# VHH binders against L-Ala-D/L-amino acid epimerase: the designs that were tried, part 23

Target 1, 347 residues: L-Ala-D/L-amino acid epimerase, of Pedosphaera parvula (b9xek4)
Amino acid sequence: MQIKFWPQDLKLAHTWTIASSVTSGSDVTSVGIVQLTDRDGTVGLGEAAPARRYNESTPGSLDFIAKVDATKLSFDNIEASMKYVESLASGQFAAKSAINVALLDGAARKAGKPIYDLLGLGFRNNHHVTSFSIGIDKADVIRKKVLAAEQYPVLKLKVGAADDKANLAALREAAPQKWVRVDANEGWKTKEHALEMIEWLAQDKFIQYIEQPMPADSNPKDIAWLKARSPLPLFGDESYHTAKDVDHCAECYHGVNVKLCKTGGISNAYEALQVARKAGLKTMIGCMIETSILISAAAHLAELCDYLDIDGNLLTTNDPYLGVTAEKGLLSFASAPEKLGLRVRAK
Key: E = the ipSAE of ESMFold2; O = the ipSAE of OpenDDE; V2 = 0.75 times the mean of E and O plus 0.25 times the DockQ between their complexes.

## First folded at step 5 (VHH)

Design s47 (from a12 with T59I H110Y; framework vhh_8fcz_2; at its last look DockQ between E and O 0.01; V2 from the best seeds 0.00; counts 0 for: pae E 23.8 > 2, off the site)
Fold by ESMFold2-Fast, scan of step 5:
Structure s47 (fold): chain B 347 residues (1-347), chain A 121 residues (1-121)
Amino acid sequence: as target 1 above (347 residues)
Amino acid sequence: QVQLVESGGGLVQPGGSLRLSCAASGFTFSRYAMNWVRQPPGKGLEWVSGISGSGDSTIYADSVEGRFTIIRDNDKKMVYLQMTSLKTEDTAVYYCAKGYSEWYDSGFQYEGQGTQVTVSS
């Protein structure tokens, strides 16, 4: 096995900010790309989109990948390959995701299948809808972003900062009847404030759920108190890092958000989704700011999800890859030129 | 190939009643929510009502709640909109729209050809 990796800068259509990020947003983000090639010439592609929230960065992810011994990786044995990769360090979820995605891409290509078929899931074109994210910004900017996103049937509004009520008001000024998912990204510090905000939001007929109202490290009794009183479903994002968090989330939330770079790839995400479903939780899959590599990887798990927020590549202007498409929010592999593996190729 | 065919529109007096019908084909009807949306003259599209795939849950826009009823017959692959106490502001082309899932809260994917409802004296 040979490994090649490099950084890829992504240009954002707008400056991106969420409640759990640093004080100001950026108009550029960086991801790591991984390419694995075996002796037969089979290639697998992967991507690392690290989050500062988990003490990860693109340089750190690439440094980790540089230490991986490619001779210990095989498309024919993903379990043993990932056991080796997992043993090299704690954390490094984005870098581990990149290697796992690349391994599954190559394995599925060798099997003559797309990943969704390798996993036994299938994929229904034009059935799954993704939300389109509107980040924290001034009311005038939010209004303009919502108008520009008219084609998308569901919006995800980021809140959890100053004047959250004004953010929804600005959205509703531009889109009075559009379905909305609200994501506080750990922004509401107390259960009392979170309940006040959720009760206010519940007056809006077109809100589907609230994601991560309080910090993940909040007292579980306080989160359960909120769940018991919430008029809207609550989804855990930062609270559901891996399948190990399922019992906590079953007590505190109605559903969970799984992310490839949060849990460490497709294999761990599949486990996290299945474990959540068995616990009676609704499931969704979300993303970071990513290329079509990771967005397509997440789409391969769509049949295990009640909701999808995999719009990260749609927020960029220079995605170098072609994969799953989201015309009017509808996910489809029908036009993907690659038929096997991840169903992704370079432009 | 999804096909939706609306019918039942026409001219009606204020305070009157009308029932719209939509015949669906090309998909597994009972697995998808159905919606009614309308476009008044010179205005944008307005969502009116939704019904879950099973028919167990319904939702209405505030402007029509209490006056309109959405019903479906999964065996016949039909969805209906029963309209009562019609107002001049209900004048619009009415479209039948297929949802993305069993739930009406994810928006709609396909629109039919529409049926014109005119409420005037």
Scores: ipSAE 0.079, ipTM 0.593, lowest interface PAE 6.5, mean pLDDT 90
Fold by ESMFold2, look of step 6:
Structure s47 (fold): chain B 347 residues (1-347), chain A 121 residues (1-121)
Amino acid sequence: as target 1 above (347 residues)
Amino acid sequence: QVQLVESGGGLVQPGGSLRLSCAASGFTFSRYAMNWVRQPPGKGLEWVSGISGSGDSTIYADSVEGRFTIIRDNDKKMVYLQMTSLKTEDTAVYYCAKGYSEWYDSGFQYEGQGTQVTVSS
C-alpha cells in the first residue's frame, strides 16, 4: 500500500593499481531500489537495473515508479497489480521489474515460502553454475583477470571488436582448457563475417556457445542462414526481450538469454523461459550490473535454465544486500540470511 | 508557500569555479530530495544533480560527474552546487528544485528566477 524508492550507486571492482594511477568515481553505475509495505507491515524489495542499450536510465525508471499509485498494488493479487502497472506506459521494463520483484517478495513472504517454491520450481543448492565475465581489454590485463578468476569453472569472454583473436589467445595463455562462453554483443555485422569468426572459435574446442553474433535488427534470413551453418550453438540476447519474441528466436537461434530487466520481472521471465523451452530452445538467464536483490530474483528461476550468467553483483565492491551466494561459481541459498520471499536482507 | 531562492551565479572563465546556493522555506526541508536543474540558452531544462532528504545519497548527470558536487545543510535549510572545471557548455540559468519525496524522482518543483552562470573567455 506504501511505496519507497531511491537510486543506489554500485562501485565496479578494480583489480589493479599502479603507482601513478588515480581511481576515479566514473566506475560507478546506478540502480533503482523499490520497497513496498502493506498495512500488515510485510515488506517486499525490488530493483531496476536499466540498460542504455534499451534507451532506459535510472532517473527514467524512478520517474515511472513515481507515477505508480501504490493503493492499486496488492501482494494478494500480483496479476491485477501488474495489469495496472502495464497500463501506465509501454516499455519501462527495468522499472516494471522492480515492482514485480517487490510484489513477489511480499506475496511469497505472506505465503510462508521462498519465491522458487511459490512458483513450483524448487531450488537445488550447489547445482547451478554461473559464468564469470571477462571484458574486452589489453592482452596482459585479460591474462591477469583470467588468473584471478581461476575458481570459476566457466568464463564469459566479451568479443565483437578488432582484437578478438588476440583476446582469446591471452585467455588461453592463462587458462588453456577452461570452458568459455562467448558474447559478441551484436558485433559481427555480416553473416559471412560472423560465420568466419564462429568457425575460428570452433577450432578452440572449449567454447560452449556464442551470444548474439549479429545485430538484433539484422535481416532474419541472414541470422537463420548463420544458424544453419554454425558449428557452435547460438543464443539470442538482444533479440529476446519477452515471450513475444519466441517465434523469431526459434528460427534464428538455438537458445535464448532471458533477463529480468528485459521482461519486466519474474512473472514475465517465468513465461519467457517456459515458452522458449516449449519451442525447443535452450534457455539461460542473464543479468546487468545488479545488487543481490535482482541476482537472487534471477536465481529463483534457475530450475528453468540450461545455463546461468548472473555475476552482476560479483563485479561490484559495495553490494548492500545479502542473498544467494556463488562460491566457486556454484549458486546456493544455504547461507542466505532470509528464509522467505526473495531470501534477501539488507546488510 | 514553497520558496526557493537561488544565488551565487556569475561570469567566469573556462576552468573556473563557482558555488551556487539555494535557500529553502515553506516546507519540512529534510523530508524532501533536492535537485539542481539548468536551462542552457535556447534549450529546454536539463537535470544536473540530486541529493536525498538526509543527504546520504547523491546522483549526477554524466556531463557534470566528477566536476560538480551537490551538498545540503538541513539545519540551515540550504542546498549548494559546488562547480569546478567549468566549460562553456555549462552556461545556463540554474534552478534549485524540490522533489516530491525524500528520494530522487524526475518530478520536481522550482521557484523564482534562478541564477545565471556564464562561462566565457
Scores: ipSAE 0.000, ipTM 0.095, lowest interface PAE 23.8, mean pLDDT 87
Fold by OpenDDE, look of step 6:
Structure s47 (fold): chain B 347 residues (1-347), chain A 121 residues (1-121)
Amino acid sequence: as target 1 above (347 residues)
Amino acid sequence: QVQLVESGGGLVQPGGSLRLSCAASGFTFSRYAMNWVRQPPGKGLEWVSGISGSGDSTIYADSVEGRFTIIRDNDKKMVYLQMTSLKTEDTAVYYCAKGYSEWYDSGFQYEGQGTQVTVSS
């Protein structure tokens, strides 16, 4: 096994702002690409899209990857490979995710099966719909963004800022009857304020649920208090990293958002989704700003999800890869240029 | 291939009634929610109503709530929209739209040519 890795700059179609972080004012974000090549020429692609919220970075991810002995990796033994990788350091979930995804991608190609079949999940084409995210902005820009996203039947609106109400109003002006998911990214600091906002949002019958209304480090009793009183379902995102968080989230939320960059890859995301479902939680799979590598990787787990928000590649203008398609928000591997893997986009 | 064929449109006076029909084929009908959407002249597409795959749940736009009724026949693979108390503002091309899941909140896909509804005095 050989390993190559490099940073990839992604250009954002729009300035991306959420409650917890203003992207560095740059319309550009970077990810780490991992390419594993077996001796027989089989290639697996992975990607590290670290979350700054969790103190991970692309340079840090690449440094971690640089420490990986490729000779200890195998497409034929993913579990042993990951055991080795996980032993190198604690954390570094994005980097570990890159390796895990690359291993599964390679294994899939070698086996002539898509990852969702390797996992025994299957995938129903023309069934799974992803939301399209609208970042925080001024109301007039929100309107423009929503209009530009006309093809997408479901929107996710970022909130947790001063102009939330104006932004929702702008969204509704542009899209009077689209289903909308709301992501506060920990923007509401008190349970009372959160409840007030949620009750206000609940007046809109097309709001589906609220993601992470309060900071993850809030008193669990406060979040549980909010859950008991919320007229809308609450989803934990920043509160749900891995399967280990299931008990806490079962108490505090109605559903959970799983991301590969939080779990450390497809394998652990699979587990995280399964234990959540077993605990009676609704499940969704999310993403970061990332290429079609990770978006496709996440899509393989779609059958374990009640909701999907894997639009990270759609928010960029220079995605170098082709994978799962999302025309009109409908995920399809059947329409993908590479059903069993990924393709580098022709320039 | 998903096929949706709308019918039942026409010209009616304000306060009148129409019943739209949609014949669906090319997919397992009962597994998907069905919707009605409409496009008024010079305006964008507007969602009107949805019904779950089983038919147990329905939802309506505020503008038509109490006036329109969506129903489906899974055996016949039909979805209907009973419109009453029609208003001039209801004038539009109406489309039948397939959901992406059994629930109406999953979004929709419309493929047909639609049926024209004109409400005019």
Scores: ipSAE 0.027, ipTM 0.461, lowest interface PAE 4.2, mean pLDDT 92
ESMFold2 (binder alone), look of step 6: mean pLDDT 87; pTM 0.883

Design t01 (from a12, 17 letters changed; framework vhh_6fv0_2)
Fold by ESMFold2-Fast, scan of step 5:
Structure t01 (fold): chain B 347 residues (1-347), chain A 121 residues (1-121)
Amino acid sequence: as target 1 above (347 residues)
Amino acid sequence: QVQLQESGGGLVQPGGSLRLSCAASGFTFSRYAMYWVRQAPEKGLEWVSTISGSGDSTYYADSVEGRFTVSRDNAKNTLYLQMNSLKPEDAAQYYCAKGYSEWYDSGFQHRGQGTQVTVSS
């Protein structure tokens, strides 16, 4: 097996800000791309989109990937390959995700199947709807972004900073009856403040749920107190990294957001979604700012999800890959030029 | 190919009632949430009501809650809107619309040609 990897800069259509970065925004981000090639010439593609929130960075991810012995990787044995990769260091979820996605792409190509069929899930074109994210900004800018996003039937509004109420009001000036998912990104620091905000939000009949109202490291009793009193469903994001977090999340939330770069790839995400569903939790799959490689990888798990928030590539202007599409928010592989594996090709 | 055909509109006096119907074809009706939306003169499209694929969950705009009732007959591929206590503000072209999925919160993608509701004053 041979491994190639390189950084890829992604240019954002608008400056991106969430609760954890409210004092600074970003107009460029970088991801790591991984390409595995076996002796037969089969190629698998993967991507690492690390988050500062988890003490990960693109240089750090690439440094980890550089230490991987490709001779210990095989498209014919994903389990043994990932046991090796996981043994090299704790954490490194984004880098581990890149290798796992690349391995499954190659394995599925060798099996003559898309990944969703390799996993036994299938995929229904024109059935799954993704939300479209609106970051924290001044009210006038939010209004303009909402108008520009008219084609998307569901918006995700980032909150958890000053002016949360003004920001929702600006959205409602532009879109009075559009469905909204609210993501506080750990922004409401006390259970009392979180409950006040959620009760205010619940007066709006078009809000579906609240994602991560309080910090993931809050006292679990305080989060459970909030869950018991919340008029809206609560979803854990930063609180749900892997299947190991399921018992905590079942006590504290109504649902969970699984991300490939939190769990360490498709294999772990599949387990995390299945375990959450078995525990009675609603499931969603989300993303970072990513190319069509990781967005398509997440889409292969769509049949295990109640909600989807995989719009990271839609926020960029220079995605170098073609894969799943989201015209009017509606996911489809129908026009994807690649039929096997990830169903992704370079432009 | 998705087809939606509304009927049942007409002229009523304030306080009157109408029952709208929507005949659906070209998709598995019971697997999709259905919507009623309306457009009054000089106004944009306004959501009125939603019903889940099974019919177990219903939702209404504040302006019609308690006065309108949405229902469906999945065996006949037909959606209904019972409108009671009609107000002049309810005068509009009424459309049924197909959702993206079974759930009420997925929005809608297709709508029919509509049926006109006029409230005399």
Scores: ipSAE 0.000, ipTM 0.245, lowest interface PAE 14.7, mean pLDDT 87

Design t02 (from a12, 18 letters changed; framework vhh_brivekimig_d4)
Fold by ESMFold2-Fast, scan of step 5:
Parts: sequence; C-alpha cells; structure tokens
Structure t02 (fold): chain B 347 residues (1-347), chain A 121 residues (1-121)
Amino acid sequence: as target 1 above (347 residues)
Amino acid sequence: EVQLVESGGGVVQPGGSLRLSCAASGFTFSRYAMSWVRQAPGKGPEWVSSISGSGDSTTYADSVEGRFTISRDNSKNTLYLQMNSLRPEDTALYYCAKGYSEWYDSGFQHSSQGTLVTVSS
C-alpha cells in the first residue's frame, strides 16, 4: 500500500465564528487529504478536519500521517490496520479518521458496494435532512444569512455570546416558522444562565433541541441538574468523543452529536452511534468545515441518526470533490458519479 | 527522469555526527516533499524524516526526533539530514526519497544506491 497526503485550503463563503472556537475573522481553513493505493490499483480517499478545541491542527495531522507505515495497512483488514494506526499515538482523531475513511472507501470498492451497504445500513435518498449553520454575528448579518439560506428547511443557530436573544429575534424576522436547532458550543458558563436561556428558547415552538449548552469540562452534576430541568432536549457535542463517553452523556444529555474527527473515523463513529442508541440516547452526526469526502463519509451513517448536521462543505466555495448532495437540505447520492465505496470523486 | 544521488555516509563513533546530502534532478524540486528512509542490515525499510516542498514543515520518526534535523536548499536542489548524537542503532543504508506531491507522502521511490552510515565503537 501507498499513502499520498496533502493539505487542502477551503474558502469560506462567510467569516465563521462559534463560541468555543477561534475561527472568527477567517476566510480560509485547511484540511488534510489522504489517498491510499494498493498493489492492484484500488484507491481510497480520506480527509482530516482537525479542531483546535481538541488541540489538533492540519500540520499536526499531516505530521502524524507521515509516520504511518503503509505496509501495515490493508483494505482487506480494516480492524488490524486501525489497531496499528491507533497504537501510534494518543489523540490524533482527525488524522486517524482520514486513514479509516480511506481504508473503508477502498474496502467497499473492492467489495463492489457503497460503504453504507458494506455496513449493512443502506441509504434512503431524499429522506435525511441536514441543518444549515448560521454562525455568531451581528443581528443584521444574521438576518441576511438566514434569507440567503431560505432553501434549507432547518437552520442551526450558533449562540453562546452576549446577544443570543437578539440573534434569534433576527432569525425569526427573516424566517418566522422555520425549524431551528440551537448550538451554544459550550458558551453558557453557568447552569443558572444556561437554564434561563433554555427556558426563554422553549417559548419558541420551532426549536428542536439545544446542543452543548455548557463547557464539556463542567461538573457533571451541574450538567445533570440542567438536564433534569430543561424543557428542551439537550445534546452533547464536545462531551461525546467516542463510545467510552456514553455513560457520562446518558447522565447529562438526551442525545449526542457524533463527529468523524472526534471518533477517529467511520468505524468508531458507527460504534459510538450504536452504543449511544443502546443507552437510550438520541443520536445525530455533525461535522467540521470539510470537503465532500468527510461529508459523504458521515452521510454513509445517516440511517443510524435521528438528526443530521453535515453542512460543512456547503459553507465553502471551493469544495474539490463530488459526493452526497443536499438540495433543499435533502441528502442524496443519486447524482454522485462514483457508485462504489465512499461515492466520492474529484471534480 | 527522476535522479537522486546520496552522499555523506561513513563510519563514526557513538555520540558523533554526520551530514547526509541528496542531489536531486529531473523534476521541479521545490514542488515535492522529500524524505529520508533507512534500512539496517537484515531489517526492512524504516522512514526517518520528511520535509515539505517549501521546507516550512518537517516531521521525524520518534527514534530520531531531537537528534536529527532534515533541511533543504531549493536553490541547489539538495536535501540534507544532519545527524547528531549517533547511536549503534542508527547504522543503516540511508536513502533519499521523492514524494508524489508538495506535501508529505509516505508512498515514495528511493534511489537505488543509498549512502552507508556505520556507528561503531
């Protein structure tokens, strides 16, 4: 096996800001692309979209990938390949995700199947709805972004700043009856303030849930206190990295947001979703700012999810890949030119 | 036609230093990541270090980090490996390898000859 990898700059359609991340003021972000090629010419594609919140970066991800011995990777044995990769360092979830996605792409291509069929899940075109994210900004900018996103039936509003109430009011001026998911990204620092905000939000009949109201490292008793009193479902994002976090999240949240670059790929995300569902948690799959490689990889797990927030490529103007589409928020592989594996092809 | 010519190997005592060089031709050197790979007697190839096309990013195998420094001079189409605090375990044929892109690439083609480094007391 051979590994090729390189950075890919992604241009953002708008400056992006969330409560827990220093992405504010950036028009460009960078991801790592991985291509695995075995001796018979089978190719697998993967992508690393690291988050500074988890002490990861694109240069760091690429440095980790450079240390991987390709002779220990095989499309015919994903489990042994990933056991080797995971043994090389703690963390590095974005880089590990890139290798895992590429391995599954190649394995599924060799099996003559898309990944969703290799996993036994299937995929229903035009059934799954993704939310479309609106970042933190001034009220007039929020209003303009919401109007520009009219085609999307569900919006995800980023909050966790001083003007949260004004920002929701601006959204409602532009979209009075649109379904909204609210993501505080760890922005409400006390349980009292979080409860006050959630009670206010609950007066809006079109809000589906609140994601990560408080910092993930808050006292679990404080988060459980909030859960017990919340009139709206609470989803953990920064609190749920892998299946090992399930007991904590079952105590603290009604649901969890799984991300490939938190779990370290499709294999671990599949386990994280299954374990969460067995524990009685609702599930969703989300994303970072990503190309169609990782967005499509997440879409392959859609049948295990109650909600989807995989709009990262829609926030960019220069996605170099073709994969799953989200016309009017509806996910579809119907127009994907690649029929096997990840169902992704370079433009 | 890609051509890589290594030099700088030799015999050195433990704790000593050597600087390896690789003269590259047949491609636009600054557009490709470069690596050093070594093969000890009776063992398979081991990746040692890589450097991006621009030279602003470097990475090292855990066994050599802190002791070796990879660098390049794009004006001279030359790759270097400065090896300090050498150990008997560093004894190997060292190969210069061209990547497939400007950034890191563990899929590579090394030169046919290499340069021998022997660390012995």
Scores: ipSAE 0.000, ipTM 0.124, lowest interface PAE 19.6, mean pLDDT 86

Design t03 (from a12, 15 letters changed; framework vhh_7pa5_2)
Fold by ESMFold2-Fast, scan of step 5:
Structure t03 (fold): chain B 347 residues (1-347), chain A 121 residues (1-121)
Amino acid sequence: as target 1 above (347 residues)
Amino acid sequence: QVQLVESGGGMVQPGGSLRLSCAASGFTFSRYAMSWVRRAPGKGPEWVSTISGSGDSTTYADSVEGRFTISRDNAKNTLYLQMNSLKPEDTALYYCAKGYSEWYDSGFQHWGQGTQVTVSS
């Protein structure tokens, strides 16, 4: 097996209102791309989209990948390959995700299947709906962004940082009856304030759930208190890193958000989703700012999810890959030119 | 260990000015978006302003645009909020907040202790 890896800069469509990154004074984010090639010429693609919230960076991810001995990786034994990769360092979830995604891409290609079939899940085209994120901003900008996102049937509104009531009102001026998922992004610091906000939001009959109302490091008893009183479902994001967090999240939330670069790839995400479902939790899969490589990787797990929030590539202007599409929010591999593995091809 | 320590608050007359500072430590300051968020008595948190890690991009709430200026000194790990033409409705506890690397995934990972601003005649 041989490994090739390189950084890929991604240009953001609305850098100063949706996302902020620092690279040479420009608002750009960077991901790591991995390509594995075995002796028979089979290729697997992966991607690392590290979040600094988890103390990870693209240079750090690439440095970790550089230390991986590709001769210890095999498309025929992903479990042994990942045991080796996991043994090299603690953390490094984004870099480990890149190796895992690439291994599954190659394994599925050798099996003559897309990853969703390798996993036994299947995939229904035009059935799964992704939300489209509206970032924190002033009310008139939120209204403009909502109007520009008309094609998407479900919006994810970020709150907890501004006048939340005015921002929802601005959204509703532009989209009176559109389904909304609210992400407080740890913004409500007390359980009393969080409950007041959730009770107010519950008056809007088109809100599906509240994601991460309080900081992940809040007292679990305060989050459980909020869960017991909440008129709307609560989903944990930062609180659910891996399957090991399931008991905590079952006490504190109605559902969980799994991300490939939080948990360390498709294999761990599959386990995290299955374990959450067995514990009675609703599941969703989310993303970072990513190319079609990781967005498609997440889409391969869609059949295990109640909700999807995999719009990260839609926020970039220079995605170099073709994979799953989200026209009108509906996920589809129907137009993907690659039929096997990850179902991703370079443009 | 992430620490954010605000200072510069106080009492001021309407039309006056104050400059708030936030001393940051425990992380690579220049690589994170930073925000000011305020909480008025009896009200929930209101986002005031955000600045990108490089300092090249800024955004403001409608209520403060044209009156407040957010800035940062990455060499000193310090965030600032210059508040001009202060109004009684600007009375609030002002928090320095560290974002994640990207607004898309964020909100506020860490908040400071807050500094009180009171505008009264």
Scores: ipSAE 0.000, ipTM 0.137, lowest interface PAE 18.1, mean pLDDT 86

Design t04 (from a12, 17 letters changed; framework vhh_6fv0_2)
Fold by ESMFold2-Fast, scan of step 5:
Structure t04 (fold): chain B 347 residues (1-347), chain A 121 residues (1-121)
Amino acid sequence: as target 1 above (347 residues)
Amino acid sequence: QVQLQESGGGLVQPGGSLRLSCAASGFTFSRYAMYWVRQAPEKGLEWVSTISGSGDSTTYKDSVEGRFTVSRDNAKNTLYLQMNSLKPEDAAQYYCAKGYSEWYDSGFQHRGQGTQVTVSS
């Protein structure tokens, strides 16, 4: 096996737009791309989109990937390949995700199947809906972003800052009856404040759930207290890293958000989703800012999910790959030019 | 209660250098990406540079790459921008801004009061 890897800068379409409507380029983020090639010429693609919240970075991910001995990787034995990779260091979930995704892409190509069929799940085109994320910003910027996102039937509003109420008001000015999912990203520091905010949000009849209201390292009794009193479903994101966190999350949340770069790839995400479902938790799959490689990888698990927030590539202007599409929020592989594996091809 | 205070601006001749500083408080500095953005008179806000929470990753606007260097001292909660080979086009009010790397779609959440950079002979 041979391994190639490189950084890929992604330009964000929705950064900051001011009153004069003058924007000078976009903010940027960087991901790591992995390509595995076996002796038969089969190629697998993967991607690492690390988050600082988990003490990971793109240079750190690439440094880890550089230490991987590709001769110990095989598309014919994903389990042994990943045991080797996981033995090299603790953490490194984004980098491990990149290698796992690439291995499954190649394995599925050799099997003559898309990954969703390799996993026995299937995929229903135009059935799954992704939310579209609206980040924390000034009210006028939020209004503009919401208007630009009119095609998407569900929005994900990020809160957890000083002006949470003004931000929802700005969204509602632009989209009075659109379904909204709220993500506090650990922003409400006490159970009393979190309950106050959730009770206020529950007055809006178009809010589906609240994601990660309090810090993941909060006292579990305080999170369970909040769950017992919440008028809206609570989903754990930062609280649900891998399947090992299921018991804690079953006590504290109604559902969990699984992310490939949080859990270490498709294999671990599949386990994390299945374990959560068996524990009676609702499931969702989310993303970081990612190319179509990771977004498509997540879409292969859509049949295990109650909700999907896999819009990271839609927030960029320079995605170098073609894969799953999300026209009007509806996920589809119908127009994907690649039929096998990840169903992803370079542009 | 996020506070960002920029300093180090001033008047410099073309080809000169300045080092900007930003003192941050009210949040766990090392866990957030930080940004330098600028605004010239009668122009919009322009992104200049980003640095990850650890300082391991940096990005730059094309026109400043090779001339500007962003860095941070997490022990001192301070962000820096070393500006070399300054051009008249670099004259602007410079702001540091707190971002969320995990919330990339909006760029930054808070910005400081800014520090003025003037480039003229």
Scores: ipSAE 0.000, ipTM 0.128, lowest interface PAE 18.4, mean pLDDT 86

